# Ledger of designs, part 2: VHH binders against a8e7c5r167to518

Target 1, 352 residues: a8e7c5r167to518
Amino acid sequence: YKIFMDSDSFYYSLTYDLTNTVQRQGELGKSDQPLWKRVDDRFFWNKHMIKDLVDLQAPQVDFWVIPIIQGFVQVEELVVNYNESSDEERSSPETPLQEPTCVDDIHPRFTVALISRRSRHRAGMRYKRRGVDTDGHVANYVETEQLIHVHSHTLSFVQTRGSVPVFWSQAGYRYNPRPRIEKGERETMPYFASHFEKEVETYKKLVIINLVDQNGREKIIGDAYLKQVLLYNNPNLTYVSFDFHEHCRGMKFENVQTLTDAIYDIITDMRWAWVDQAGVICQQEGIFRVNCMDCLDRTNVVQAAIARVIMEQQLKKLGVMPPEQPLPLKCYRIYQVMWANNGDTISRQYAG

## First folded at step 21 (VHH)

Design j4
Fold by ESMFold2, fold request of step 22:
Structure j4 (fold): chain B 352 residues (1-352), chain A 124 residues (1-124)
Amino acid sequence: as target 1 above (352 residues)
Amino acid sequence: QVQLVESGGGLVQPGGSLRLSCAASGFTFSYDSSYALGWFRQAPGQGLEAVAYISSSGSTIYYADSVKGRFTISRDNSKNTLYLQMNSLRAEDTAVYYCATVRTYPSGYIFRYWGQGTLVTVSS
């Protein structure tokens, strides 16, 4: 399919519904219906721009309405090659007449893509940039889908991020203002529940990964989140706490492995969506919902780490990667750049 | 369906005793040996505090320093029930008490299932 980028990071395709994950596409089944009739409404950004045409319910205009998302798209072709000059461990320079090449005849190739879809429901600069609103929508809600394509196989892994769904703010006169809770615990309960009822309906099971610092300035927000999770008491939720600053201070992001090791079984049991020419082979069994205070840098790092674990499992199951080897260093560097670009784009859109 | 139900909370005078129970339905407490059973509490306006937890086999037990010697955690696998015997209660023990299945690791913790909470108030 062809993906077109407009200004302000808007994307569309004439033949593919970018608002839906591979899994949701499979659940909808085959159809001759126009793309806009099958969209995920959360990510249908041009809905109001053409609403009068859609509301006419005129069949002829249906095929002209193309769904547009705000978010991020990047697609890269990668080659699994452990013999590149940057992969020096146990390398042998026994072929002086031939430089290393990235050809598909001797090295497996795959396509990796990231698609991030920002929810339209908190659009506009007039909305608060933190927490939940009275409709149960949260600030900075983004669904990120990581796609792997090999031959005729399409594999998909999806995560979400979104603000802590309580009423809070962190916008004051100070350079580094303290966060504050705007509504009481009991007043917040129905709006927290409204948000998560929609999430459970959509994703069935959620693994919350709360990166909010358990000490210091952030503690009041983290405590409020945990309390609402406990009060909501839905057995389809799992709550994971990770103290990001204790283990990932400054530039030491390699310590996120502590988290992925601790939840490795949960990641493995989540699985992924897998389709090929025979149809749907398997589906993702829930979703990770990751947050920090603004759902930007810390969230992006953790999501990239989780998605890397899944990617390695996917590539090994397809026979593209040997078992018990990490990604080639060059592949990992491109992967890191893709996720960095995702984080930068989401951050720019959040800031306005 | 999966549920944990706490009971035994209430109002008690300082120095008194209460016994909390946590009954599980829809699963057995031994469903995943990587999860311990625990009691956690939250006083009004305070963060969540671990009180005690007990391994899946019952052989490893932890108590917070603030309750050690006064509280006893136990489990009855035949009843699928977790208990907390609370003796010599103090005003600072006033909180909502939750039972939960929990996994800990160096940088955090995981709650899989928990109850609705039961209020314990210690006052004259």
Scores: ipSAE 0.740, ipTM 0.890, lowest interface PAE 0.6, mean pLDDT 81
Fold by ESMFold2, fold request of step 22:
Structure j4 (fold): chain B 352 residues (1-352), chain A 124 residues (1-124)
Amino acid sequence: as target 1 above (352 residues)
Amino acid sequence: QVQLVESGGGLVQPGGSLRLSCAASGFTFSYDSSYALGWFRQAPGQGLEAVAYISSSGSTIYYADSVKGRFTISRDNSKNTLYLQMNSLRAEDTAVYYCATVRTYPSGYIFRYWGQGTLVTVSS
C-alpha cells in the first residue's frame, strides 16, 4: 500500500482510504466505489476544498478525488534478533562482522506502522483549544492506529485522544496559566453526553484513561471530568485514573508500567483487528480514550505503552516473537522513536 | 443491560440511621474477582470520597477514618446486592452516595460500573 505526503502534516494514498481504520474498512466491505464516498467524515480534510468537483456529478471526477488526512504516518520494517545487544565484555574486535547470507533471512521480520488522524471539526477554533464545544466536538482529537503486517496478516490497534469534554480554558498571564471552568455542571451535561454518544456509536465501548493530576492546579479539571462521567452513567464506559506527574516525574517511563500492569486484563480483552486473505479473523472490542490537559506528551507516552503491550501480544500470537521475552532492544528503540515522532507531529499541529 | 441502582437515601436527623442498598442487574458481583464493591460519596462543592469497600471474597473490608465504627458495608451474593448501614449520622455525612465496582492500585483507580447515586441529607 502506497502512502504519499505533500508536507509533514498532510497525507494521502491513491488506493487506500487513510481516513478509516482497518476495522472500519472491513465493516464497509469490498466495493468499487471511489475512495471519497466511503470516508470517515471526521478525518476528511479536503472535503470542502473539492466541493465544486464533487457537485459536477461526472463519473471520472470521482476517480480524481482522493481523501487527505492531517496527522502522521510512519512505517518501519523490524527484525526480531535478540543478539543485537551482545555482551561487550566478551566481544572480540578480531572477529570480523560477517555479512549475512541468504541463511540469515530466518530471523522473523514484521512491519510496524503508525497512522494518526486529526479531526477536522476544531481546526478553525485556535482561540478555543480546550474542552468541548456546543456541537459535542473536543479539542485536539486524534485517532492513532498502530498496524502490524507479517506475511499475509494485517493487525490493527486503535486509540483516541481528546480534550476533557467540559467547557474550560487555560488562558491568562503569558505563561503558567490556571485552568478555569467556563460553564456549570448542569449546563455542561448535555454537551458531554453529546460527545460520548458519538464516541459510543463509533467505538461501542470506551476505556477512559484520565492522566490529569489529582492534586494541584489540574484538580479542578480532573474532578469535573469524573463528575460528568458519573452523571452520564453509561455501562459502555470504564474510567481509569492515573496520576502521571506523581509517578512519572522527569520522564521516567518505566513508571507507566504500573498503569499497564493494573489494566493488563482490560488491554488483553480489548483485542485488535486481524485480517488476512481469508477475511476478518477478529475485531477490536472498544477503544482507549486517553487525555491529559492538552493531550500531548503525557498522552503520547501512555498510548505508546498500551500499544507496546498489544504489539508484543500480537507478535507472540503470530509466532514471530518467543513467549516470555520482551521486544528486542533494537526494535524497542525504533518503536520509541516512531512514537516520539508521532507526539512531536501532533504537538506542532496543535500549537500552530 | 448492565445496571447498578442505589436506594435508601433521604432526609434524616443527626444521630439517625439509614441503610443504603445497591442492586446489580445484567451481571453478578462475583464475575471478576479483581474488582471490589464500594460506596463513594460527594458532598456539595467537594470531590469524590471513598467511604467503604469490600473485596470480592468478602474477607477484606476498608472504611474511611471518618466513618469507621459508624458505617458497616456488607454484601448478599444471593440477592446480588451491596449494602451500607449508616448509624450515628452527622451533618458532614450529607452527600450523594454512589455504588461502584472498583479496582485500586498505587497510581490510581478504576471504576467499571457505577450507579446513578442516592442523596443522603443529614440536617435538623
Scores: ipSAE 0.751, ipTM 0.894, lowest interface PAE 0.6, mean pLDDT 82
Fold by OpenDDE, look of step 21:
Structure j4 (fold): chain B 352 residues (1-352), chain A 124 residues (1-124)
Amino acid sequence: as target 1 above (352 residues)
Amino acid sequence: QVQLVESGGGLVQPGGSLRLSCAASGFTFSYDSSYALGWFRQAPGQGLEAVAYISSSGSTIYYADSVKGRFTISRDNSKNTLYLQMNSLRAEDTAVYYCATVRTYPSGYIFRYWGQGTLVTVSS
């Protein structure tokens, strides 16, 4: 499929549905419907712009309507090589990339893609839009899908981020103002429930990873979030707290491994989407919903860490990686850059 | 469906006693040894506080400093029920008490299942 970039933020494809995950595409099945009728509405960014065209209800309009996502797309081809010295034999960029053969290649190859989709609902500047609204939409909701392609195999792992789903605000952007709760607990309950009912409907099970500080100015928002989770009391929800600032002070992002180790069984049980020529091999059985206050840097680091664990599991399952080895350093570096780019791009979008 | 149901809350005078119960259904306490069973409370306008929890094996028991010597956590596996005996109750013990399955790790905790809570009010 060909993906086009209109800017750093907008992506579209004439042949691929960028609004739906591999798993959702499988569930939708083959359809003769135009692409814009099959999209996930949450991520159809230009829907409002084409409203007049769609309202014409003319078949000719189908040709002109191309769904656009706001978010991030990066694709990389990686080579599994544990020998540091062999970096020199990268075939000249001019040699058409031979389709990576999985098991028989001295150096297995795989394609990794990262796709982030920003919700069209309540998209705006990070300091101006926070929390949940009366429709159950949270500010700056993003679905991120990591794709791995090897031969005829396509594997997908999906995560989400979004603002804490209570009514809260933070005035100003320069002085790190104190967040405030805008509505009481009881008043918030139905809207919190509305948000998570939709999430559960979409993703089946949710593992909440709350990165909000347990101390200091952010505590009030963290406490409000946990209270709503308790009140909602849905067996399809798991709540995970991780004090990111306490444990990752001084840019010690390696300490995120404490989290991934603690939830390793949960990660493993969640699985991923896997399809081949024969059909669906497995499905992702839930989703991690990661949040901090801004759902930017901290969230991106944690999502990347979880996704890395999954990627390693996937590659080992495919026989691309040996079972007792970590991701090669070169692969890891490229991978880190991809996620960093994802984070930066989303951050810029949040800033307006 | 997995369910935890708290009971035993109510109004009590300072110095009084209550016994809370948490009945689990849809799972057994021995199902996942990685989770402890615990009581948590939230007072009005306050955050959630861990009161007490007991490991799946029963070998490790934790009490908050504020309740140590006054509260006792116990479990009956045959009844799939968790208990909290609360003695010498104080006004500051007033809160909604929740039963939960919890996993602690160095950087946080994991709640898997919890109940609707039971209100304990300590007032003269």
Scores: ipSAE 0.902, ipTM 0.959, lowest interface PAE 0.4, mean pLDDT 91

Design j6
Fold by ESMFold2, fold request of step 22:
Structure j6 (fold): chain B 352 residues (1-352), chain A 124 residues (1-124)
Amino acid sequence: as target 1 above (352 residues)
Amino acid sequence: QVQLVESGGGLVQPGGSLRLSCAASGFTFSYDSSYAMGWFRQAPGQGLEAVAYISSSGSTIYYADSVKGRFTISRDNSKNTLYLQMNSLRAEDTAVYYCARVRTYPSGYIFQYWGQGTLVTVSS
């Protein structure tokens, strides 16, 4: 598929609906319909810009309406090679590469892609950058899809991030403002429920991962979230707390392993979407919903860690990696850069 | 359908006793040994506090320091029911008590299933 970037933040494809995950594409089935008629409305950023054209219902308009997302796209081809040093890569004149060898082409290869789709809801009012609104939409809602492609196999793992769905703020003319709850618990309940009813309809099961500090300034927000989760009392939700700042100072990835170890069975049972030429082989059984206060740096680190666990399982299942080895260091370095770029892009869009 | 239903709350004088029950349906306590059953409470204006939890085998039991020696957690696997015997109640024990299926780890916790809560009020 060909993906075009018209700016550093907006992406489109003439042949692929960037608004939908691999799994949602499979659920829709094959169609000759224009891409815009099958989009995920949450991520259809040019819907209202072109509404007069769409309202005409003329067939020729369909081909001019290309769905556009705001978010992030990066694609990398990786090679599974565990040899740290090779004369071919660091050769001197005494190590000629004049022989045409197939050795460099025999290592397994795979493509990894990262696609983040920012919800168009809450996009217009930058001064309200926290919490839920009266329509049940949350600030900084982003769906991130990690894709693996090998030969004719396409594998996909999806996560979401989004603000704590209560009414709260942290903006004012204080230098370092404390977060503040703006509506009472009872008043918030129907809007919290409205948000998660939509989420459960879409993803069926959710694993909430709340990274808000359990002590200090953030405690009031974490407590409010947990209380609303308890009141909502939906068995399709699982609630996970992780005190990120107490254990992950300096973004040390080994400390995030405490979380991924604790939920390893939940990650494994989530599975992923797998499609090949014969059709859908399996599907993802729910989604991780990850948040911190602004759903930026802490959220991105945790999502990368979860997605890495899944990617290693996917690559081992496909026979691209040996069953008892981690990713080669070069592959992991590129993976980390991809997720860092994702986080930087989401942060820029949030701050802009 | 998964459900946890607490009962046995009410008004009691300081020094009195109550027994809370939590009836579970839609899952079996012993299905996944990595989960425990527990009681959690929330006083007005306060965050959630772990009170006690008991492992799937019954061999590991935790009590908060504030309730040690006064509260006893137990379970009846044949009835799929969790209990909390609360003795020598104090005003500080006033809260809504939730039963939950939980997993704890050093940096946090996991709530898989929980109930609607039952109110315990300790006052003269």
Scores: ipSAE 0.699, ipTM 0.869, lowest interface PAE 0.9, mean pLDDT 82
Fold by OpenDDE, fold request of step 22:
Structure j6 (fold): chain B 352 residues (1-352), chain A 124 residues (1-124)
Amino acid sequence: as target 1 above (352 residues)
Amino acid sequence: QVQLVESGGGLVQPGGSLRLSCAASGFTFSYDSSYAMGWFRQAPGQGLEAVAYISSSGSTIYYADSVKGRFTISRDNSKNTLYLQMNSLRAEDTAVYYCARVRTYPSGYIFQYWGQGTLVTVSS
């Protein structure tokens, strides 16, 4: 798949639909329709730009219109080699130059891709755009898809991020302004419901991971979120609370493992999309919706952690990784960089 | 379809007693031992508060300090029903009471399935 970057934020492909997940593409089936007619509208950023062209109703337009997403795309080829000494260990003067073990074709290889697609709805700067609107759209909504490709097998795992779907703001010139609820509980209910009805329709089941602080200034937003979840009372929603700041203070991101361990069964039950030459092997049965206040750094860390668990499971299932070993260190490092880049890119886009 | 239905709420005088029930359908209480069943409450203008929860086996029980010695949580797995016996009720116990399937872990909690709630009003 040839993916082109028009700028630091916009991506398109002539041959691949970047607006739809592997699973959605499978559901849509084989079609002779042009790409722009098969898009997920949420992520079709140049829709308005091509309106005049589309209105011409000329058949040639189908070849000229390429859907563009705003978000992030990175693809890496990784080699599963557990014998590779970390370059850092090689830099210690005392470690004899272990001959570069020629990563011979004997080691399993796989391709990993991250695709983040930002919603065109309610786009804006992070402090100006918070919460839900009257259409049920939330600020900083991003769908992130992790793809694994091995031979003829393509595996996909999708997550979402988005602002807490209540009416709230965080306005002010001060660093870290106090969040404020803008509308009452009853007034918020139909819009909250609208948001999650659409989400459930799209993804079947949702596991909410709320990273909002359980104490302090953020608590009011977390409480409002939980209250709306309870009021909405949909059995397709699971609510997970994780006190990120309390447990990951001092950039102890390793403590996110406490969360992934706690929800390991939920992760396993959710599964992933898996397709091969014969067709669909399995489907992702739900989605993690992760949020903090701005849905940036904390959210990205947690999404990466969950995605890593899935990737390891996928690779083990494929026989690319042995069952009792973690991801090789080199692979892990590259993987971390990919997710970091994803997080940084989304942050820049949200900041304007 | 998974449903939890709370009942037993109402108006009671201070010092009175109520028994809440939560009937579950669409899932079994004992199916997953990693989850407990619990009661939570939300008073007007307040956040959600854990009242009590009980493990699948009934061997582990938690009570909030505010209700300890007054409330008793129990479960009947054969009936797929959770109970909360509330004695010596106080005005501060006025709230909407929710039953929920809950898992606790060191850094947070997981809610899976809950009811519509039942209102308990304690007033003279």
Scores: ipSAE 0.900, ipTM 0.961, lowest interface PAE 0.4, mean pLDDT 92
Fold by ESMFold2, fold request of step 22:
Structure j6 (fold): chain B 352 residues (1-352), chain A 124 residues (1-124)
Amino acid sequence: as target 1 above (352 residues)
Amino acid sequence: QVQLVESGGGLVQPGGSLRLSCAASGFTFSYDSSYAMGWFRQAPGQGLEAVAYISSSGSTIYYADSVKGRFTISRDNSKNTLYLQMNSLRAEDTAVYYCARVRTYPSGYIFQYWGQGTLVTVSS
């Protein structure tokens, strides 16, 4: 059970710290501390609004201060049923007994949740929605956590998105604007490093998935990213290029499957956070960091595809799905809607 | 820990030769046949370009058109070392050369590990 507030896409829970992943919750240990003392600062949006209360350091204030995130939360319960019913609108609501098979559910069930946490850094920079700043923060940084809950098991898979961490801009007209590099390669190096030092400290290993087109106007941004990655030269980074090819209308799952097939071993080795009654069973061994130019539509499709691969592995390991079948069509349809809603919400928040 | 260290760069006259080496530690070149080892370079004021790469089995070799017939990529699995023999050097070969472990696929590529680079200057 979670309580949420959807005023400009702000969310909170009275009992759960929405700023932290399942994995980070486990690392913090004791759960009787006030939520606001344990938050991930990147995602603590009401920090400024309650500064006077937080500065009091009074025990009475602690349980009135609830962390708020900006982002997205959606929770769905799904049923693994390969024999979908065709009799959807035949209910006789006034009859007491419709048949002896009602409510006797033999099909496995699981809960899926999607939590996106937008970084509070770079908020309010009206004319600078691209790249890195002098503090090492990037535009449109969002951590998205996909949760699976089955019986006593909680599983979590986390991804990040964020702007290419160089100094660049794309002029005010969104339709076919030319991106421009604002600072030189050497001048950018320490700020690129500042950003990724924090990312490596937090996530240990990163797999960068750069969706920027390899040709045309976007090429200069992709080339700048790769060069900074090479100069940074950290063995905890892996750099993946994927040409999404904007000439193809919409997001084609066949094209995205080329990517997930090519990195399937990397996805499998990433694993996920898994917690049950015995405690932590395993942890996620790094993170995917996905970007396109604005980190919106292409990024969302790729993240959904990666998270689907992980979800199917999780469900199969738990015995909720048979090993040789895809997710039932109704489950997949709901999954697609959840990720579409995530993308739409992130897009509205990015536009301001 | 994984590391790639390039060496063998330096100043050489046009028409001369250099041999670049890339010593790897923390992984074996032949592990995971989906990866290749390669050399990439960046000339002053230019982007990164592929020079040559060799598959894990050694059976597939790529050379950029600008270096075909002049450069030879090779590797020694017992020493875990990648080589680039550069002959008939030209001024346009002046660049920082990077050794990398790479995977290619129809829609893109993966850089898994790379080195700090070694400078090659071709000047009279």
Scores: ipSAE 0.698, ipTM 0.870, lowest interface PAE 0.8, mean pLDDT 81

